# Ledger of designs, part 80: miniprotein binders against q96jn8r1131to1294

Target 1, 164 residues: q96jn8r1131to1294
Amino acid sequence: TLEFLENHGKNILLSNGNRTATRVASYNQGIVVINQPLVPQLLVQVRIDFLNRQWTSSLVLGVITCAPERLNFPASACALKRAAWLLRGRGVFHNGLKICEKFGPNLDTCPEGTILGLRLDSSGGLHLHVNGVDQGVAVPDVPQPCHALVDLYGQCEQVTIVNP
Short names: E, the ipSAE of ESMFold2; O, the ipSAE of OpenDDE; V2, 0.75 times the mean of E and O plus 0.25 times the DockQ between their complexes.

## First folded at step 8 (miniprotein)

Design cc2 (at its last look DockQ between E and O 0.87; V2 from the best seeds 0.00; counts 0 for: pae E 3.5 > 1.5)
Fold by ESMFold2, look of step 8:
Parts: C-alpha cells; sequence; structure tokens
Structure cc2 (fold): chain B 164 residues (1-164), chain A 82 residues (1-82)
C-alpha cells in the first residue's frame, strides 16, 4: 500500500499507518515522499485535511528522481536544486528554475478537502489531477524512476493519502 | 498529412525562437530572450502532445532535446537577470 516514507522533513509527524502527514511546527520542514516510485498505472492522491490561512503560500507537489530513503531534505522543496520537478502556486519549477508560469489551479487557494493527484503517462509526462479531473501534462518529460513528493508548506498542515 | 504539416511548422518556429533567444541573451537583452523562451516552451509542449497522440518516439526524442536546450538558455538568461 502507499505510505509516506519514514525519511521526511523534521516538522512532520506520521500517523494513520503512515498515510497521514501533519506539520506540527513552524511553516516549513514539511517534505514527505511516497514510499514507492510512480509507474504509468499508479495514481498517487492526497487530500488536503487542514489549512492554516495565516500564511499566504500553501503546499507544493512534485517528483524527485533521486533515491529518497537517505536524502537530506532542505527546509522547503523550493530549495531542491537537483533532480526535482515541482508545482507551486500556479508555476512549474525544475531544480529551482521556473519553467512554466501558469499550469492548472493555484495550489495556494485550494481549500480543505481538495484531492490532488500525480500520475505518469506512458511517455513520461507528469499529470496533475484535481478532485478526480486530469488537468493535463504539467511536466512533459520526467526521467524514471521518480518519486512523488509533497511539501506541507505554509497553509498546509495535514494531508492524507487516499485511494482513487 | 495535416499532422506532418503542423509538426514542421512547430519545429521551424521553435528553432527560430531558440536561436533568437540565444542571440538576445548573449547581446544583453535577457528580458526579451525570456519572453521568446516561454513562447518556445509553449510550442514545444504542443509538439509533445502531437508526438504522444501519434506514438512517434523519434519526435518525442526531438521534442525532449529542444525542451532541454530551452531550459539551458533560460538558466543562462535567469542568471543575467539576477
Amino acid sequence: as target 1 above (164 residues)
Amino acid sequence: SEEEKRIEELLEKIKELLEEAKRLAEEGDPEKAKELLFEAIRLIRELFEIARKLGNEELLKLARELLYEAYEILKEVEEKLK
């Protein structure tokens, strides 16, 4: 079954059989990774459980292509400078470089209850799903293997892995 | 076919945009270079979509090469805009 990996940001507490991640301090140090790589038939979905609207920015979604088990995560996913493709706000980033100014919904405004999904297609395109609706290809070519990542940043204080 | 004509049009325009963006970045107009690069990337995304619908592996490889060329130029442009 899909679970969050035990190697995670220092402000994360895992619960619910490692299917729920909660950021229990501050606004950052909230990176979590799904415990198996994406494959074309796998849809990884998380539900936003709790938001603290005191912050202006919210969660980041994406993938990394390096082995996550012993990786030293930075305080925020936006500081990942190698092997990373991230969706933040409306932008898409590769290794800290904004490569698309607008894709899909604004993640900073997604309410509690929103279900966000990541999926690879057969050609290496990374798709975003929002509440069951495919938003199209966010990243046209991602090397495999890659691993789904969520950064419980700012507003986002809890997410739970859910089945499609 | 109509698909082949569209592919050729996209490839020609993408190459023109990348060449001009590289020239502008080298000659000190990085803001304009960035505008051309985002336009090129939008067209490259369309090229990926067509290549996927056709199942054309050679076109996917070419689109990937163009995409990473665009990323390299954009990286240089962003360093100049800092």
Scores: ipSAE 0.321, ipTM 0.716, lowest interface PAE 3.5, mean pLDDT 90
Fold by ESMFold2-Fast, scan of step 10:
Structure cc2 (fold): chain B 164 residues (1-164), chain A 82 residues (1-82)
Amino acid sequence: as target 1 above (164 residues)
Amino acid sequence: SEEEKRIEELLEKIKELLEEAKRLAEEGDPEKAKELLFEAIRLIRELFEIARKLGNEELLKLARELLYEAYEILKEVEEKLK
């Protein structure tokens, strides 16, 4: 059963059997990580439950290759300096460096109800899925083991893990 | 084969883009360098996909080397664009 790890950002409250993450304060400190490594062909999906339109940017989605169980999370996933590949807006970022522009839809404008998915293919390519549609390879060669991460940043105040 | 021909085309274009991006990053136009680097990275992604489909470990290693070379030039470019 996929769940969010108990180790998470300070502003996160887990509920619904650790399958729902809610950011209860501010705009940051909202990083959550899936409890199992992202192994090839495992599709991890989250649904955007609630957007607070007071903020301009929204959730960040991606993977980390460091062990997450005791990691001291920064205020924002984009501040991770090592072992991170992140999707923010339409950009793809590696350790804070933008490595691709205009990949997939703009994550800052996805509405409530959007289902976002991450999947590794058999060769280590990281795929983004949006509402069941494979957007293609966002990152071509992710080291393993890696772990799916969601940063409930800005507008995105709640997500829930959903099954395929 | 079609794949062999495409690999040759990709490698030639990637090398051209990386060399021009290095020149522009050092001497002139970091915005243009950044555009060329994103094009190079896009082509390197295609090289990874071909290497994967062929099970070609040497080509995977080469694609990885080219990718991290592009990332290093991009870091330099982004520093200049601060």
Scores: ipSAE 0.356, ipTM 0.739, lowest interface PAE 3.0, mean pLDDT 88
Fold by OpenDDE base, look of step 8:
Structure cc2 (fold): chain B 164 residues (1-164), chain A 82 residues (1-82)
Amino acid sequence: as target 1 above (164 residues)
Amino acid sequence: SEEEKRIEELLEKIKELLEEAKRLAEEGDPEKAKELLFEAIRLIRELFEIARKLGNEELLKLARELLYEAYEILKEVEEKLK
């Protein structure tokens, strides 16, 4: 069963069998990691449940290749400088370095109800799915094992893991 | 085949872009270098797609090498832009 790990950002409250993450304070400290590592053919999806328009920016989605159980999460995913591939806005980032512009939809403008998915293909390509539609390879080559990461940042206050 | 031809074209262009990006970075035009690197990465992505389609492990390996070379150059460029 896919769940968020107990090791998470300090402003996160888990509920619904750890399948729902809610940021209950401020605009940051909202990183969560999904327990099961990504393996080929596994589609991991989260739904944006609630947005708070008082903040700017929105969730960051990506993967980490370090052990998540002992990770001391920074205030935001942007501060991850190792073992991190992230999607923010329309950009793709590796260890804080922008490696791609104008990829897929702008995550900062995804409305409530949007379902975002990550899928690893057999060659290590990381695909982004939006509402069930494969947007293409966000990251051409990701080391395994890796774990899906969601940063409930800015506007994004709640997400829920959903089945494909 | 058409795919083989495209692979050759991609490899040539990617290498040119990476080399030019390096030169531009050294010559004090890191912004242009960054643009070329993003283009190179885009082409490398296509190379990955072809390699996956063909099941060509050697091409995958090459694409990976090119990708991380681009990342390294891009890192240097970004440092110069700070």
Scores: ipSAE 0.632, ipTM 0.861, lowest interface PAE 0.8, mean pLDDT 94
ESMFold2 (binder alone), look of step 8: mean pLDDT 85; pTM 0.841

Design gg1 (at its last look DockQ between E and O 0.01; V2 from the best seeds 0.00; counts 0 for: pae E 12.5 > 1.5, placed apart)
Fold by OpenDDE base, look of step 8:
Structure gg1 (fold): chain B 164 residues (1-164), chain A 82 residues (1-82)
Amino acid sequence: as target 1 above (164 residues)
Amino acid sequence: SEEEKRIELLLEFILELLERAMELAEEGDPEKARRLLEMAKILIELLMRIAKELGNEELLKLAEKLLKEAEQILKEVEEKLK
């Protein structure tokens, strides 16, 4: 069963069997990690449930390759400087450095109801899915094991893990 | 069921990892093989947890066998890294 780990950002409240994450304060401290490592042929998806327009920017989506149970989360995923591959806006970041300028849709402008997915291919490529549509390889060679990470940042106040 | 399908996919991937690790070791990339084997072990342990949660003794036994296999291959690969 896919669910968010109990080790999460300080402003996160988990509910719905830990399948729903809600940022209940401020605009940050909203990192959550999905319990099971990514496995090829399996699509891990989250739905954007609520956006708060008083803030700018939105969720960050990606993977970490360190042990998530022991990770001390920073206030935002952008501050992860090791073992992190992240999608923010239209950019792809590795350990805080932008490695791709334009990839897929702009995550900052995805509306409520958008379903975002991550999937590894057989070559270790990390794919982004948007509403079930494969957007291509965001990261060509991700170290494994890796765990999907969602940063409920800025406008994004709630996400729920959904089945494909 | 969906759960059964997920288990099946997990099993298939584990087997693929083990196979690919062996191939990589033979191809002269034992480090990459090691990484795959470590991944396989983690996934096998996940499978074991799933089996226990479901009370599926057969699946648990299978997972245990896979773990032993992975550990054996890992041992061989690590020898190549020395």
Scores: ipSAE 0.005, ipTM 0.211, lowest interface PAE 12.3, mean pLDDT 89
Fold by ESMFold2, look of step 8:
Structure gg1 (fold): chain B 164 residues (1-164), chain A 82 residues (1-82)
Amino acid sequence: as target 1 above (164 residues)
Amino acid sequence: SEEEKRIELLLEFILELLERAMELAEEGDPEKARRLLEMAKILIELLMRIAKELGNEELLKLAEKLLKEAEQILKEVEEKLK
């Protein structure tokens, strides 16, 4: 079953059988990783449970290709400079470099209740889903194995893994 | 349109400064992070003045949120300097 890994950001508390992640302090140190690598038939979905609108920026979604069990996470996903492809705001980032200005919706404006999904297609393309709707390929060739990552950054204080 | 492009560039630079400041704080250089946050605050205040001159209430609200975020990050960076 899909769960968040026990190796996570320092401000995260896991609950609900490790399917819910809550950032319990500050605005950062909220990185969580899904415990299974992405495969073409696996759709990983999280629901935004709680937002604190005092912040302007919100959660980051993405994938990492390094083994996550012993990885030292930075305070925020945007500081990942290797082995990372991230969706932030409307941008797509590879190893800290913006590679696409506008893809999909602006993650900083997604309301509570939004369900965000990640999956790989058979060509290694990374797809974003929003409320069940495929937004297309964000990244065309993600190396495998890779793991889905969520950074409960800024506005985002709680997410829960949900089934498709 | 030219003014809107200038505003977009200013916003992008502010967000870059905030992101870089957080990275520096984690890399163990909170003093440099503090300097970048102070620069970001100055630019956010400029953005607020521009928003007021244009009568753009949405932009003003965004700038006020950015200032609050920058101040919170700065507070945490200053704690690490202790």
Scores: ipSAE 0.000, ipTM 0.312, lowest interface PAE 12.5, mean pLDDT 85
ESMFold2 (binder alone), look of step 8: mean pLDDT 86; pTM 0.836

Design gg2 (at its last look DockQ between E and O 0.02; V2 from the best seeds 0.00; counts 0 for: pae E 18.4 > 1.5, placed apart)
Fold by OpenDDE base, look of step 8:
Structure gg2 (fold): chain B 164 residues (1-164), chain A 82 residues (1-82)
Amino acid sequence: as target 1 above (164 residues)
Amino acid sequence: SEEEKRIELLLEFILELLERAKWLAEEGDPEKARRLLEMAKILIELLMRIAKELGNEELLKLAEKLLKEAEQILKEVEEKLK
């Protein structure tokens, strides 16, 4: 069963069998990691449950290739400087550096109810899914094993892991 | 229009300042974050004035929202600086 790990950002409260993450304070400290590593053809999806529009920016979605159980999470995913491939806004980032300017929809403007998915293809390409639609390869070759990461940042205050 | 473009640039700059401040507040230099937030507030207030002059209520509401965000972040930063 897919769940968020107990090792998470300081402002996160897990519920619903650790399938729901809620950021209960401020705008950051909201990183969570899904327990099972991504393997080819496994689609991992999260639904945006609640947006607090007092903040700008929104969730960051991506993968990490370091051991998530031991990771000391920074206040935001943007501060991850190693082993991180992230989708933020319309950009793709690797270790904090933008490697793609425009990819898929703008994550900062996804409404509540949006279901975001990550999937590795057989070639190691990381795909973004939005409401069931494959947006294409965000990262062409992701090292394995890797874990899906969600940063409940800015507007995004709650997400839930959902089944395909 | 040219005016709209200038407003857009101002808005983008404000947003950039806020995001940079958010990062600096926790992961970098909170004092620098404070300075950026103060700058952002000044620019947001400018944006508010522009909105009022143009009678653009939507822009005004956005600016007010940004001001509140800046103030909230600033509050948190100042707590860290105590």
Scores: ipSAE 0.574, ipTM 0.843, lowest interface PAE 0.8, mean pLDDT 94
Fold by ESMFold2, look of step 8:
Structure gg2 (fold): chain B 164 residues (1-164), chain A 82 residues (1-82)
Amino acid sequence: as target 1 above (164 residues)
Amino acid sequence: SEEEKRIELLLEFILELLERAKWLAEEGDPEKARRLLEMAKILIELLMRIAKELGNEELLKLAEKLLKEAEQILKEVEEKLK
């Protein structure tokens, strides 16, 4: 059963059997991590439940390759300088540096109800799914083991893990 | 305490959601109102569990009142969507 890990950002409250994460203050401190590493047969999906459009930017989605249980998370995922591959807006970032200008849809404009998925393919490529539609390979060869990460940043105030 | 601060943040967020949902229902966006009410119910149920674990009867009574309000508004909104 997929759940958000108990080690998370300071502004997160977990509910619904640890399948729902809510950011209850400010615009940051909202990093959550899925409790199991990605494996090729695993599709991790989260639904965007609630957005506050007063903020300009929205959630960040990606993976980390270090052990997440005791990691000290920064205020935002974009400050991760090691072992991180992130999707933000339309860009792909590795350890805080942009490596792809445009990939997939703009995460900052995804509406409430959007289901975002992450999976590895047989070659170790990281795929983004949007409402069941594969957007292609964001990262061609992700080091393993890795864990899916969501940063409930800015607009994004709640996500829920959903089954594929 | 840190526990009390987290409870206050949760309660304030729940109240904000209920207010937004009522305004959206009145302004003709019942689908968004429904989504906010469903989220509010989840968080209210969490608040009830916290209140029971703490033995805080005042907080439990408040959470039960909020749940009843959310359910009443949700019923009205769902009737509009049928």
Scores: ipSAE 0.000, ipTM 0.230, lowest interface PAE 18.4, mean pLDDT 85
ESMFold2 (binder alone), look of step 8: mean pLDDT 86; pTM 0.833

Design gg3 (at its last look DockQ between E and O 0.09; V2 from the best seeds 0.00; counts 0 for: pae E 17.5 > 1.5, placed apart)
Fold by ESMFold2, look of step 8:
Structure gg3 (fold): chain B 164 residues (1-164), chain A 82 residues (1-82)
Amino acid sequence: as target 1 above (164 residues)
Amino acid sequence: SEEEKRIELLLEFILELLERAMWLAEEGDPEKARRLLEMAKILIELLMRIAKELGNEELLKLAEKLLKEAEQILKEVEEKLK
């Protein structure tokens, strides 16, 4: 069963059998990682439960390839400089550097109830799904094992894993 | 277009400055964080002028939100400097 890892950002409170993450303070310190690596061809999904529209930026979604249990997470995912592939706004970032200007929808505009998914294809390509619809390959060849990461940043105050 | 790319780059720089300032405030260097936030405010005000010149109301609303966000973060940083 998929759960958020107990090693997480300091402003996160886990609930619902560790399937729900809530940022309970400020605008940052909200990084969470799912406790099992992505399994090729299997979709991992989170639902956006609560947004605070006071902020302009919203969640960051992506993967890391280093073991997450010992990581000291930075305040924001954009400061991850090693082994990270991240979707932010409309951009794709690798280790803090933008590698694709526009991919998929703008994550900063996704409303509450949006279900975001990550899936590795047979070639190691990382796909984004939005409400069940495949947006294509964000990253062509992600090293395995890799771990799904969500940064409950800015607007995003709560997400829930919705996989069985 | 080149103008759209320029605006997007300016927005990205503003967001990076805000994130770096927040990071520095957490690392215990609020004076540097404060200086980065003041630079971000200058760039946001530039973005607001660009939005007004273009008649781009959506961009102006975005810039106004960014300014409010920068000012809120600055208040938190200034509290740490007391």
Scores: ipSAE 0.000, ipTM 0.187, lowest interface PAE 17.5, mean pLDDT 84
Fold by OpenDDE base, look of step 8:
Structure gg3 (fold): chain B 164 residues (1-164), chain A 82 residues (1-82)
Amino acid sequence: as target 1 above (164 residues)
Amino acid sequence: SEEEKRIELLLEFILELLERAMWLAEEGDPEKARRLLEMAKILIELLMRIAKELGNEELLKLAEKLLKEAEQILKEVEEKLK
């Protein structure tokens, strides 16, 4: 089953069989990684459970290709400088550098209840799904193995892994 | 006591300001962050005075620590403003 790893950001509290991540303090230190690596045709989805409007930015979604169980997570995913492909706002980032200006919906404005998904296609393309709708390829060729990463940042205070 | 509650609230507010300032700095509004940090410093200084008045060394040390933190954040923010 899909779960968040015990190695997570300092402000994260896991519950619901490690399927729910809650940021219980501040606005950052909220990185979580899903235990199973992404493989082609596996759709991994998380639901935004709660947003705190005290902040303006929201969650970051993406993948890492390093070993997640050994990773010392920075305060935010934006500080990951290696082995990271991230979706933030409408941008796509690789190791901290923006490689695409406009992709899919703005993650900063997704309301509670939004279900966000990641899926690798047979060509190694990373797809973003929003409420079950394939938004297209965010990253054309992602190294494998890779793990889905969620940064509960800013507004986003809780997410839950949901099945398709 | 009522005094203790007031001190606690003051501490909480200071910490909130610092956190908010850090977030603002990170999110690209360093000027607003600067303003919050200046406010935090004022409140921390108030806390220091309270600590001295009460003879509470522990509180004084905490306030001094908070001041150093605020000043450090402020330096970083000011660099972003240049």
Scores: ipSAE 0.052, ipTM 0.467, lowest interface PAE 3.1, mean pLDDT 91
ESMFold2 (binder alone), look of step 8: mean pLDDT 85; pTM 0.833

Design gg4 (at its last look DockQ between E and O 0.02; V2 from the best seeds 0.00; counts 0 for: pae E 11.6 > 1.5, placed apart)
Fold by ESMFold2, look of step 8:
Formats: structure tokens, C-alpha cells, sequence
Structure gg4 (fold): chain B 164 residues (1-164), chain A 82 residues (1-82)
């Protein structure tokens, strides 16, 4: 079963059998990682449970290609300078640099209840799913193994892993 | 229209400044983060003035949220400068 890894951001509290992550302070230090690497048939999905609309930016999704148990997480996923591919707002970022200005919907406007998914295709392309609908290839060739990451940033205060 | 395009570009620039400032604060250059946040506040105040002139309440609410976000981040940055 999919769970969030015990190695996580400082402001995260895990609950619900480590399937729910809550950011309990501030706006950052909310990085969590799924406890299994992505494989082509695996769809990792999280539901946005709680948002604080006082912030304009929201959660970040993506993958890291380093083993997550030994990683020292920064306060924000966007500060990851190695082995990271991230979706933020409408942009795609590689190691802190924007490589695509517009992809899919704007993550900063997703309401509570939205289910966001990450999946690899057979060519190593990283796909975003929104409420069960494939948004296409965000990153065309992600090295494997890679690990799904969620940053409960800004607006996003709680997410829960859900089954497809 | 041209006004809509100008507003979009201003918003994108403000958001980039906020993002960069947060990263600089985390990476250990809070003084530069502070300077970017102060520039962002000036531009957000410009956006609020534009929203008021246009009578665009939705844009004004967005600008007010951006200002609050900039001020919260600046508070975090100022703590790190001690």
C-alpha cells in the first residue's frame, strides 16, 4: 500500500496510517514523498483536503530521482537543485529552473477535493492526472527509479493518498 | 486587450519575485530576499491602483492577497536576518 515516507518536511504531521499529510505551521517545510518508486503501471493519486486561500501559490507535485530516505529536504521543493522535476502552477521545473512555461491546468487554482495523479508512461514520460483525466506528458524522459513528491506549499495544508 | 496583457505580465513578474525571494531566504541570502520582497510590494501596490482605476474588484482582492503573502514572507525573512 502507498504511504508517505517518514522522512518529510519539518512542518508535516502524518496520520491515517501515513496516508494523510498535514502542514501544521507556516507556509513551507511541507515536502512529503511516496514510499514506493513510480513504475509505468502505478498511478499515485492524492486528494487536496484543505486549502488556505489567503496564499496565492499552492502545492507542488513532481519526482525526485535520488533515494528519498537519505535526502535532506529544503524548506521548499523549488529549492531542490539536483535530481528533481516539479510541476508548480502551470510551469514545469527541472532542478529549480523553469523548462516549460505552461503545462496543463494551473495547480494554484485547484479547489479542495481535486484528485491529482502522477504516472510514468512506457517511454519514461511523466503524466499529470486531474480528477482521473490524463493531462498529457509534463516531462518526456524521467530517469528511473524516481519517487513521487508532494510539497504542501502555501495554500495546501492537507492531502491524502487515494486509490485510483 | 493590451491592458489585459499588461496586467498578466505584471502579475507573472510579481509571482516570480515572490518565488525567487522564498528560495533565496531558504538558500541563505535573506538580505537579497528582503530586497526582492520590497520590490514586489511596490509592484503589488501598483496593481492595486490599476484594479481600483478599472473598478475590477476581483483583481483588487487578488492584489491584496499577494500583498499579505509578501508581508508574511518578509516577516520570515526578517527573522532570519537576526
Amino acid sequence: as target 1 above (164 residues)
Amino acid sequence: SEEEKRIELLLEFILELLERAMLLAEEGDPEKARRLLEMAKILIELLMRIAKELGNEELLKLAEKLLKEAEWILKEVEEKLK
Scores: ipSAE 0.000, ipTM 0.314, lowest interface PAE 11.6, mean pLDDT 86
Fold by OpenDDE base, look of step 8:
Structure gg4 (fold): chain B 164 residues (1-164), chain A 82 residues (1-82)
Amino acid sequence: as target 1 above (164 residues)
Amino acid sequence: SEEEKRIELLLEFILELLERAMLLAEEGDPEKARRLLEMAKILIELLMRIAKELGNEELLKLAEKLLKEAEWILKEVEEKLK
């Protein structure tokens, strides 16, 4: 069963069997990691449940290749400087550096109800799915094992893991 | 303690959600209000569990009151959705 790990950002409260993450304060400290590592052909999806328009920006989605259970998360995923591949806005980032300017839809403008997915292909390519549609390879070769990460940042105040 | 802080944050968030839900309902967006109320209910239930684990009867009573309020507002909002 896919769940968020208990090791999460300080402003996160988990519910629904740890399948729902809610950021209950401020605009940051909202990083969560999914328990099971990504394996080829496993589609992991989260739904944006609630957006708070008083903030700017929105969730960050990606993967980490370090052990998530003992990781001290920074206030935002943007501050991850190792073992991190992140999708923010339309950009792809590796360890805090932008490696792609325009990829897929703008995550900052995804409305509530949007289902975002991550999947590794047989070649280790990380795919982004939006509402079930494969947006292509965001990262061509991701080290394994890796874990899906969601940063409930800015507008994004709640997400829920959903089944494909 | 860290736990107390989290409880405080949870309470504040719940209250904020309820207030916003009421406002949205009045502004003609009952669907949005409904979603907020559903989220509030989830968080209130979490608060109840925490209260029980801590043996905090006062907190439990507060959570129960919040649930009643949320349910009342939800009922009103759902009427607007008909």
Scores: ipSAE 0.005, ipTM 0.264, lowest interface PAE 10.0, mean pLDDT 89
ESMFold2 (binder alone), look of step 8: mean pLDDT 85; pTM 0.826

Design gg5 (at its last look DockQ between E and O 0.07; V2 from the best seeds 0.00; counts 0 for: oily stretch 7-25 1.87, pae E 13.4 > 1.5, SAP 75.962 > 70, placed apart)
Fold by ESMFold2, look of step 8:
Structure gg5 (fold): chain B 164 residues (1-164), chain A 82 residues (1-82)
Amino acid sequence: as target 1 above (164 residues)
Amino acid sequence: SEEEKRIELLLEFILELLLRAMFLAEEGDPEKARRLLEMAKILIELLMRIAKELGNEELLKLAEKLLKEAEYILKEVEEKLK
């Protein structure tokens, strides 16, 4: 069963059998990682449970290719300078550098209740799903093993892992 | 009560300062963001004093969380100013 790892950002409280992550302070220190690597056709989904609209930026989604169990996470995912592919706003980032200006919907505008999904295709392409709809390949060839990451940044204060 | 209303107004003002500082930091005016955060810290410390004088442990814990938030944002803003 999919759960968030106990190694997470300092401001995260895990609940609901480690399937729910809540950022309980500040606007950052909210990185969580799924407890098993992505495999082809596994759809990892999280629901946005709670947003605080006083911030302008919202959550970041993506993958890391280094082992997450004892990794020292930075304050925000966008500070990851190695082994990371991230979706922020409409952009795709690799190791902190924007590699695509426009992909899929703007994550900063997704409302509460939105279900966001990540999966690999058989070629190692990383797909974003929004409310069950495949948005296409964000990253064409992600090295494996890779691990799904959510940064409860800014607006995003709670997400829950949900089944497909 | 009137005391509770004044505390709520102070809290709302602090939260507005933090929100504005976040927007300014993201919009590329980190010096103004820093000034707002320093003001917010002063007001949060006032809220902590009020909470201690009232013996309100719940309010004190809230104020401590707000201070940590302001300090985290300020650290990130100060890195941008270097």
Scores: ipSAE 0.000, ipTM 0.127, lowest interface PAE 13.4, mean pLDDT 83
Fold by OpenDDE base, look of step 8:
Structure gg5 (fold): chain B 164 residues (1-164), chain A 82 residues (1-82)
Amino acid sequence: as target 1 above (164 residues)
Amino acid sequence: SEEEKRIELLLEFILELLLRAMFLAEEGDPEKARRLLEMAKILIELLMRIAKELGNEELLKLAEKLLKEAEYILKEVEEKLK
């Protein structure tokens, strides 16, 4: 069963069998990682449950290739300096560096109820899914094993893992 | 339009400054974070002026939100500087 690891950001409260993550304070410290590594053909999805419009930026979605169980999470996924491929806004980032300017929809403007998915294809390409629609390859040739990461940042205060 | 593109770039830059400031604060350089936030505030104020000149209320509201965010982060950074 897919669930968030107990090792998470300081402002996260897990519930619903660790399938729901809620950021209960501030705008940051909201990183969570899904327990099972991504493997080809596995679609991992999270639903945006609640947004706080006080903030401008929203969640960051991506993968990490380091061991998530002992990772010391920074206040934001953007501070990850290694083993991180992230989707923020419309950009794709690798270890803090933007590697793609415009990809898919703007994550900062996704409304509540949006279901975001990550999937590896047979070639190791990381795909973003939005409400079931494949947006294409965000990151080619992602190292494996890798784990899906969600940073409940800014607007995004709650997400839930959902089945396809 | 060209104006919209410039505004978009300004917004992106502001957001980047905010994120970088937060990063630097957490990484042990709150002073630099403070400087970035001050810069961000200046740019946000510029954005507010642009919004007013264009009569764009939505942009103005966005700028106001950004200002609040910057101030919130700045407060946290200043706590680290004590």
Scores: ipSAE 0.274, ipTM 0.684, lowest interface PAE 1.8, mean pLDDT 92
ESMFold2 (binder alone), look of step 8: mean pLDDT 86; pTM 0.834

